# Designs tried in a protein design chat: VH-VL binders against q8ssq3r676to911. Part 25

Target 1, 236 residues: q8ssq3r676to911
Amino acid sequence: SPQDIAKQLTLIEFKLFQSVKMKELYHKSWTISKSKFENSPNIMSLITMSNKIANWVATEVVTTPHPKKRVEVLKRFISVAEHCKKINNFNTLMEVISGLSNSAVSRLKETWKSLPTRYVNSFNSLQNFLKTDENWKSYRQTLKTKETPCLPYLGLFLQDINFIEDGNSNLSSENDWVNFKKMNLLTSVFTEIQYFQRHPYFSFSTHQNIQTYFEKDIVILPEKELYAFSKFIESP
Key: E = the ipSAE of ESMFold2; O = the ipSAE of OpenDDE; V2 = 0.75 times the mean of E and O plus 0.25 times the DockQ between their complexes.

## First folded at step 6 (VH-VL; framework fv_roconkibart)

Design m1 (at its last look DockQ between E and O 0.01; V2 from the best seeds 0.00; counts 0 for: DG spot H55, pae E 16.7 > 2, placed apart)
Fold by OpenDDE, look of step 6:
Structure m1 (fold): chain C 236 residues (1-236), chain A 119 residues (1-119), chain B 112 residues (1-112)
Amino acid sequence: as target 1 above (236 residues)
Amino acid sequence: QVQLVQSGAEVKKPGASVKVSCKASGYTFTSYWMNWMRQAPGQGLEWMGWINTYDGEPTYADKFQGRVTFTLDTSISTAYMELSRLRSDDTAVYYCAREGSLYYGFDYWGQGTLVTVSS
Amino acid sequence: DVVMTQSPLSLPVTLGQPASISCRSSQSLVYSDGNTYLHWYLQKPGQSPQLLIYKVSNRDSGVPDRFSGSGSGTDFTLKISRVEAEDVGVYYCMQGLHWPLTFGQGTKLEIK
């Protein structure tokens, strides 16, 4: 079920999220091609998983040749996204929405046209929630008010860290002393991450078969193939 | 435990309609697709379509399009199959079966409902 | 429609002996995700069908390990290593990939 998918992905991704060490967030180490896997292994694991799931969502949609079944696939993923939001898993929510927003999926006009209105509205609402306008205002406001457990969107934390790193010198321009302001900003982000890490989803039970499926059995198509399949099932 | 309990046997005249119920218990009703099949006496199984129990949207096999209607009463975890314009070759045992995920088969079935169409 | 062809249609078996049922589809049942969506059901006498195997080789919950499924593409096999009395009934293969879903004719397993 969509709920089961949401819960199991939450467990998988939260485990990854929880494994992230603060040292992995120093010096933008996850952005360095040569050493990102070595210096930020857990961050990279979560990023890899996120990309995998997003691509999987797109793959599932565009590889469904029958229009009626394809609509059901859309409905399923939108439902998964709804459940993710409901359980405060914004990381997986972002993945699912990203997959559904993939160009190979979004171009399927007939498929989307066949989607019932409630799902369309839901999808639009979820997209709106994740909009980047005013620096993710809606999402950030929600995140501040949410109770634990919660799996925040890691990507935004990484973005914030990058912004802090790039926007602030390590040393004060006045006297070459340590820039304590910068350090405080970074510490604030780290503290927030650690806060979420301390509160796992204890109420969720592991469904090993579903988790195994996500870990070992899903097929991910390259972008070019995604688009090819998309064009095949719905001609331009 | 998961159970699907269907309504009792029906005897109908040609041209009439029949409505079979399928009451689910032991699981979250709205989390599984409900499929309908039928089996004529001494024959194999024929898939009729499904209904999305989450939103109530039905999907019918082409053969039954316009003659069959799937509906829900989620308040009592019940799915319905109504077949209209009955004819003798509609005589069969009708089954409801749940599907938890697309393409993964039907893991639980109702006990079946015999519908007899005779003059 | 995808035609599912089972063989044999009647299968008399001695208790304790192995049994094998073949199912052939008129089209490939391999999905683009790499999975093959062929399922097996058993309908015991006077009962509803029950799921035995899903996706070619996965036993459903509670299904004894004497049941096994194999195959690829368009050719599939259900095997029972040691037939028991409770295994009597009609076995159906079903393709769950193509519209509409279709079943094989059924194979009636009986005890000699």
Scores: ipSAE 0.267, ipTM 0.731, lowest interface PAE 2.6, mean pLDDT 93
Fold by ESMFold2, look of step 6:
Structure m1 (fold): chain C 236 residues (1-236), chain A 119 residues (1-119), chain B 112 residues (1-112)
Amino acid sequence: as target 1 above (236 residues)
Amino acid sequence: QVQLVQSGAEVKKPGASVKVSCKASGYTFTSYWMNWMRQAPGQGLEWMGWINTYDGEPTYADKFQGRVTFTLDTSISTAYMELSRLRSDDTAVYYCAREGSLYYGFDYWGQGTLVTVSS
Amino acid sequence: DVVMTQSPLSLPVTLGQPASISCRSSQSLVYSDGNTYLHWYLQKPGQSPQLLIYKVSNRDSGVPDRFSGSGSGTDFTLKISRVEAEDVGVYYCMQGLHWPLTFGQGTKLEIK
């Protein structure tokens, strides 16, 4: 069920989120190609999982050749996204919306036209919630309530840290205005990450068949192949 | 397209307070600190302080400590500066400015808000 | 407070000729990361200040290459290789390292 999928993805991704150590975020270590897997292993695991889930969503849509079944796949993922938002799993929400927004999926005009109005309205509402306009206004406003348990969107934390670290400079123990400003901003982001890490989804139970599916059985296609399948199922 | 739009000019009596707004658009508001400056007529620029847009923690130049308050409404990407117990030498144009990075100075400025303090 | 001293305070210049503005800091602006936190701004008539040069010598986006900055830990220079009409205004240096942040007095560049 969509509810069960959302809960199981939440358990999988929250476990990865809890494993992130703040030292992995130092000096934008996850952006350094040569050493990122060594220095930011848990961040990289989360990024890899996020890309995997987004791609999986797009793959499931474009590899479903029958139009009626393809609409059901859209309905399923929109329902998964709805439940993710309801349980404060904004990271998986972003992954699912990103997958549905992939160019290979969004170009399927006939498939999207067959989607019932309820699901169209829901999808648009979820996209509006995640709009980047005005510095992620809707999302940040919701996150400020500090409601827990919550799996925040990791990408926004990483984006915020990247902007703080703009300009390649070394951190120093020297106590001056530049060092104080930078460390104050970084500490605020780290503290918020740790706040959400402390409140797990204790009430959710694992469903081993679903867990095994995400560990071993999901199908991922390269971007080039996604688009090729998309053109095959709905010609230009 | 980064833009900072400030509230309109104000005329105040000595002893009153003024609150100037600065609405940001075109960038990630919480990733850049907001600074406040003023410029008295015919004078140079004076830094008043800054606010951490991520957590709302303000820092004030000691000259203004006790009279100025910086606040945010991050839901509308807006910073505020309130100056109390106004006197005639507070007559100035007040500017907000985004800090381009921790190392790059103030890369975008608001259009300025003239505050006139007169009896 | 770190005092930023500019000279000259008034700079009349002929169109097409070079111009040079000095800025002196009462303390070193070099940080332990190897950077020097001295910035230059131009305030054109009737406008807000705009960033020209950050960290001594780096031009901000869209700033013409006729503007250049140089200097050491306390002594800095802004040069304009060929002054154009659009360059008129008041130039400010600012230090971004020491508490509190401070500006120079300004140098008014005018066409004579």
Scores: ipSAE 0.000, ipTM 0.433, lowest interface PAE 16.7, mean pLDDT 86
ESMFold2 (binder alone), look of step 6: mean pLDDT 93; pTM 0.940

Design m2 (at its last look DockQ between E and O 0.01; V2 from the best seeds 0.00; counts 0 for: pae E 18.9 > 2, placed apart)
Fold by ESMFold2, look of step 6:
Structure m2 (fold): chain C 236 residues (1-236), chain A 119 residues (1-119), chain B 112 residues (1-112)
Amino acid sequence: as target 1 above (236 residues)
Amino acid sequence: QVQLVQSGAEVKKPGASVKVSCKASGYTFTSYWMNWMRQAPGQGLEWMGWINTYTGEPTYADKFQGRVTFTLDTSISTAYMELSRLRSDDTAVYYCAREDSLYYGFDYWGQGTLVTVSS
Amino acid sequence: DVVMTQSPLSLPVTLGQPASISCRSSQSLVYSSGNTYLHWYLQKPGQSPQLLIYKVSNRDSGVPDRFSGSGSGTDFTLKISRVEAEDVGVYYCMQGLEWPLTFGQGTKLEIK
């Protein structure tokens, strides 16, 4: 069921999130191609899982050739996203919405037209929640409530750290005031990450079949194959 | 019924190490984080850190970083705390406590383990 | 670190009379409606601590209704409407959300 899928993805991804150590965030090490897997292994595992889930969503849609079944796949993933938001799993929510927003999926106009209005409205509402306008205003307002358990969107933490590092790099490293400001800002981000890491989803039970499916059995396609399937099922 | 049973009292010399066990029963061990506190004689409670019983990853208070190690044996529902390079001011009762994930408090505590450090 | 300050540190009370213990935090613990992570523990003589009140005002299972908690922001209070002999011990407040987790110094309640 969509609720079970959302809960199991939450358990998988929260375990990765909880394993992230603050030293992995030093000096933007996850951005350095030569050493990122060595120096930021848990961040890279979470990023890899995020890309895998987003791709999985797109793959499931474009590899479902029957139009009515494809609409049911859309409904299922929108329901998964709804439940992710309900349980404060914003990271998996972003992955599912990103998968549904993939160009190979979004171009399927006939499939999207067949989607019942309540699912269209739900999808639009979820997209609006995650929109980047006004520095992620909607999402950040929700995260400020500090409701737990919560799996926050990793990408925004990483973006914030990048802005702090890059925004302060135009000043001399010998400027003590800039160094103090930079450290305070970074410490605030690290403290927030640790806050959410401390409150796991203890009440969720694992379902081993579903866990094994996501670890071993999901089908993902390269981007060009996604688009090729997409053009096959709905011609331009 | 939920129960946390700790290992018995220990007497150690300065510079030694001590390992305290905390055996859990009556609940799913991996569903609740385990915290460690200590209480010096006649003093208040001090938090030492926690361990995520699901992942096995510990977090230590800065004061104890580099001297304390938290470990688990999930097959016997047991958490361990090892404190090294003992000093006389480490003399205290050491407690394990389960963290309630919904209420964010310590709802069950072990009986305590007195560790005495003297020459 | 969030500093938790209790007063009084020593509280002699006549049996059957009310008692009140104050706890103050160095920063607000009110993050959202119903999610204030301030807890109270009782350590009876010769025993380990036991959870008494969680999230400001909620009694843990088996705690008598003569115990009540209140407060908001940085100021919190534990009250005992009628002190009984079994209430003797040291009372601790704790904030359970900001790292590191911190306790108040304790309030020793004794029968006069």
Scores: ipSAE 0.000, ipTM 0.426, lowest interface PAE 18.9, mean pLDDT 86
Fold by OpenDDE, look of step 6:
Structure m2 (fold): chain C 236 residues (1-236), chain A 119 residues (1-119), chain B 112 residues (1-112)
Amino acid sequence: as target 1 above (236 residues)
Amino acid sequence: QVQLVQSGAEVKKPGASVKVSCKASGYTFTSYWMNWMRQAPGQGLEWMGWINTYTGEPTYADKFQGRVTFTLDTSISTAYMELSRLRSDDTAVYYCAREDSLYYGFDYWGQGTLVTVSS
Amino acid sequence: DVVMTQSPLSLPVTLGQPASISCRSSQSLVYSSGNTYLHWYLQKPGQSPQLLIYKVSNRDSGVPDRFSGSGSGTDFTLKISRVEAEDVGVYYCMQGLEWPLTFGQGTKLEIK
């Protein structure tokens, strides 16, 4: 069920999220091509998982040739996204929405047209929630008020850290001392991450078959092939 | 030319399981969904479900949920249907059929596999 | 489930004469996209079913033009303008809109 998918992905991704160490967040190490897997292995694991799930969502849609079946696939993933939001898993929510927003999926105009209005509205609402306008205002406001457990969207934390790193020198321009302002900003982000890491989803039961599926069995297409399949099932 | 070749006839006892294979050729196996139907002797056609041949994700009719399993071996373009806890009323010819990607329904069928369940 | 009802169930026809089979669905088979998911199959004696008509009125490849499909909503018709010996078999309508997919009872066409 969509709920089961949401719960199991939450368990999988929260473990990844929880494994992230603060040392992985220093020096933008996850952005350095040659060493990111070495210096930020857990961050990279979660990013890899996120990309995989987003691609999987798109793959499932574009490899469904029958339009009604494809609509059912859309419904399923929209439902998954709804459940993710409901359980405060914004990382997986972002993945599912990203997959459904993939160009290979979004171009399927007839498919989306066939989607019942309630699902369209749901999808649009979820997209709106994750919109980047005013620096993710809606999401950030929600995140501040949500109770634990919660799996935040890690990508935004990384973005914030990058912004802090790029916008502040490591040393004070006055006397070459450590820039304490920068350090305080970074510490604030780290503290927030650690707060969420401390509260796992204890109420969720592991379904090994589903987790194994996501680990071993899911099939994803390369981006170019996604588009090719999309064009195949629904002509331009 | 598109062909679906199914495994041979099976005779089973009640309570046993049967696994029917459907080997596809002449087209890209993973680009078309595979459906399964059955037909009891002298009766009409009954839809059992489908499988996404690319992802392997199956969907079953409610009637068969929990008793039927669709699987794939994409390396040999083969789909499998396993039906467990067989009973006499499962006696039928079972068909695999390719589902057209352009809203056409089932455009190619296997030759059918007779499964006889008798004590 | 969508119930498909065919009539007649038995259709004896003289060679060269026209034939008509009716198929009714318990609900509309028109999808929001405008497509109507009603298909016709023929199962010749001792053979597997084969697709004749898809989406109400489209002949599958290789299907002679003496076959034609029509209808809308819940009422559909398969017509054979001039029945030939090779047309003997059981004809099935099928709805592909709702899950589970469902077939009509079948219409057995025989030569008088």
Scores: ipSAE 0.019, ipTM 0.547, lowest interface PAE 6.1, mean pLDDT 92
ESMFold2 (binder alone), look of step 6: mean pLDDT 93; pTM 0.953

Design m3 (at its last look DockQ between E and O 0.01; V2 from the best seeds 0.00; counts 0 for: pae E 14.2 > 2, grease 19.6 > 18.9, placed apart)
Fold by OpenDDE, look of step 6:
Structure m3 (fold): chain C 236 residues (1-236), chain A 119 residues (1-119), chain B 112 residues (1-112)
Amino acid sequence: as target 1 above (236 residues)
Amino acid sequence: QVQLVQSGAEVKKPGASVKVSCKASGYTFTYYWMNWMRQAPGQGLEWMGWINTYTGEPTYADKFQGRVTFTLDTSISTAYMELSRLRSDDTAVYYCAREGSLYYGFDYWGQGTLVTVSS
Amino acid sequence: DVVMTQSPLSLPVTLGQPASISCRSSQSLVYSSGNTYLHWYLQKPGQSPQLLIYKVSNRDSGVPDRFSGSGSGTDFTLKISRVEAEDVGVYYCMQGTHWPLTFGQGTKLEIK
């Protein structure tokens, strides 16, 4: 069920999220091509998983040949996204929405036109929730008010850290001492991450078959092939 | 040139199984679904199901559910159809046909494989 | 299952004359998007079926313009403006809108 998928992905991704060490967030190490896997292994694991799931979502849609079944696939993933939001898993929510928003999926006008209005509205609402306008205002406001457990969208934390790193020098301009302002800003982000890490989803049970599926059985198309398949099922 | 070449004719006893192959060439195998149909002597066409050539996921018509198995060998661009527990009314020519989308039909067909089931 | 009914089942035609085959579905073949997935195939004697028309009225590659498809909802027609000897065979309509895919009984076109 969509709920089961949401719960199991939550468990998988929360473990990855929880494994992220603060040292992985220093010096923008996850952005360094040569060493990002070595210096930020857990961050990279979660990023890899996120990309994997997003691409999987798109793959599932464009590799469903029957148009009615394809609509059902859309419904399923929208439902998964709804459940993710409901359980405060915004990381997986972002992944699913990203997959459904992939150009290979979004171009499927016939398929989307066949989607019932309630699902279209739901999808649009979820996209709106994750919109970047005013620096993710809606999402940030929600994140501040949500109870734990919660899996936040890690990508935004990384973005914030990058912004802090890029906008502040490591040394003060006055005396070449440590820029404490910068350090305080970084510490604030780290503290927030750690807060969420400390509250896992204990109420969720592991379904090994579903988790194994996500680990070993899911099929992911390359981006170019996604588009190719999309064109095959719905010509321009 | 797109071609689908199927395996040769088969003669089977009731209760046996038959496996028909369909080798594709001239196009990217994994970009098109492979469908299977059959045609009893002097009768019309019957859709059996399809297989996703990329994912390997088969979908069967209800009539054949539990008795037919679609498989792939993507390394040689070949699709297989295995029908088990054969009976006399399974005697037919079996066809593979590629499909890019249900929107556009089956644009290339194999030459057909005659399967005869007789005691 | 959607039942596809063709008429006539046998169609003797004089060379050079027009031919028309009807295909009716037990349910509307209009998808929610507004598209209709009705296709026509020709199976020549001793050969595999070949696609003629897809989505009601679109000729497949290489199909002569003497073939045309039309219709909507549950009623569809394949027309041949001038029948040629090579047009002999069994014509099938097929719906791809509903699960499972289903074919008509076939219409055997013969030359008088």
Scores: ipSAE 0.016, ipTM 0.502, lowest interface PAE 7.2, mean pLDDT 91
Fold by ESMFold2, look of step 6:
Structure m3 (fold): chain C 236 residues (1-236), chain A 119 residues (1-119), chain B 112 residues (1-112)
Amino acid sequence: as target 1 above (236 residues)
Amino acid sequence: QVQLVQSGAEVKKPGASVKVSCKASGYTFTYYWMNWMRQAPGQGLEWMGWINTYTGEPTYADKFQGRVTFTLDTSISTAYMELSRLRSDDTAVYYCAREGSLYYGFDYWGQGTLVTVSS
Amino acid sequence: DVVMTQSPLSLPVTLGQPASISCRSSQSLVYSSGNTYLHWYLQKPGQSPQLLIYKVSNRDSGVPDRFSGSGSGTDFTLKISRVEAEDVGVYYCMQGTHWPLTFGQGTKLEIK
């Protein structure tokens, strides 16, 4: 069921999130191609899993050739996304929405046209929640409630750290006020990450069949093949 | 049943160090962060810091920074607190307590370890 | 950092009578619209502390219903409706909203 899928993905991804050490965030280490897997291993594991889930969502849609079955796949993933939001798993929510927004999926106009109004409204609501307008206003307002357990969207933390590091280092010289503000902003982000790390989803139980599926049975297509399948099932 | 069992009482001279253990049982050790407190004789409780039991990342109250070290042995579900350069005013009962994930309070405490620092 | 001030520090009470302990914080303890991380502990003579009340008003499992917590923002109260002999000990409030975590000074409850 979509509830079970959302909970199991939450357990998988929260374990990775809980493993992140603040040292992995130092000096934008995850952005440095030469050493990112050595210096930011748990961040890189999360990013790798995020890309895997987003691609899995797109793959499942484009490899379902029968139009009516394909609409059911869309409904299922939108339901998974709804449940992710309900349990405060915004990281997996972003992955699923990103997968459904892949160009190979979004171009399937006849498939999306056949989606019932309830699911169209839900998908639009979820996209609106995650829209970047006004510096992620809707998402950030929700995160400020600090409701737990919660798996926040990792990408926005990383983006905030990048902004603090790059913006405050672009001056012709650093002074005590700039250095104090930078340090305060960075420690605020690190403190918020640690706040969410210490409130796990301990009430969720593993379902080994679903966990094994995500470990061994998941199908991932390269971008070239995603597009090829997409053109096969709905010609221009 | 959840239980935290600490190591026995210690008597130390000023300048020495002490290492107190806290062994957890009855729950998944890495799901709950471990906190350390102390209580001088006839005094109130003082928070010393916590440790993330999953990563081993400690955080110390400013007063203890540079003198205290929190460590783990997850293979035996045990947390450790080591306090160095002991003074006579470090004489206290030292407690470990786990942090409840949804409730944020310290729901289970160890029995306490008396550390006496005297010349 | 957040200072937690308890009153009274010593509370002699007659068996079967009510008792009330105040805890005041130097800053608001509200993180979100419903989450105030103010907790109460009891340390009975010769024992380690035990959790009584979490998040202002929620009794921990096995805590008798004669214990209740209330308050908001910066002012909090622990009440015992009918003090029993087993309630003797030192009561502490603690805040978990702000870094670093801080305790009140303690209130010693004694039977007259």
Scores: ipSAE 0.000, ipTM 0.479, lowest interface PAE 14.2, mean pLDDT 85
ESMFold2 (binder alone), look of step 6: mean pLDDT 93; pTM 0.946

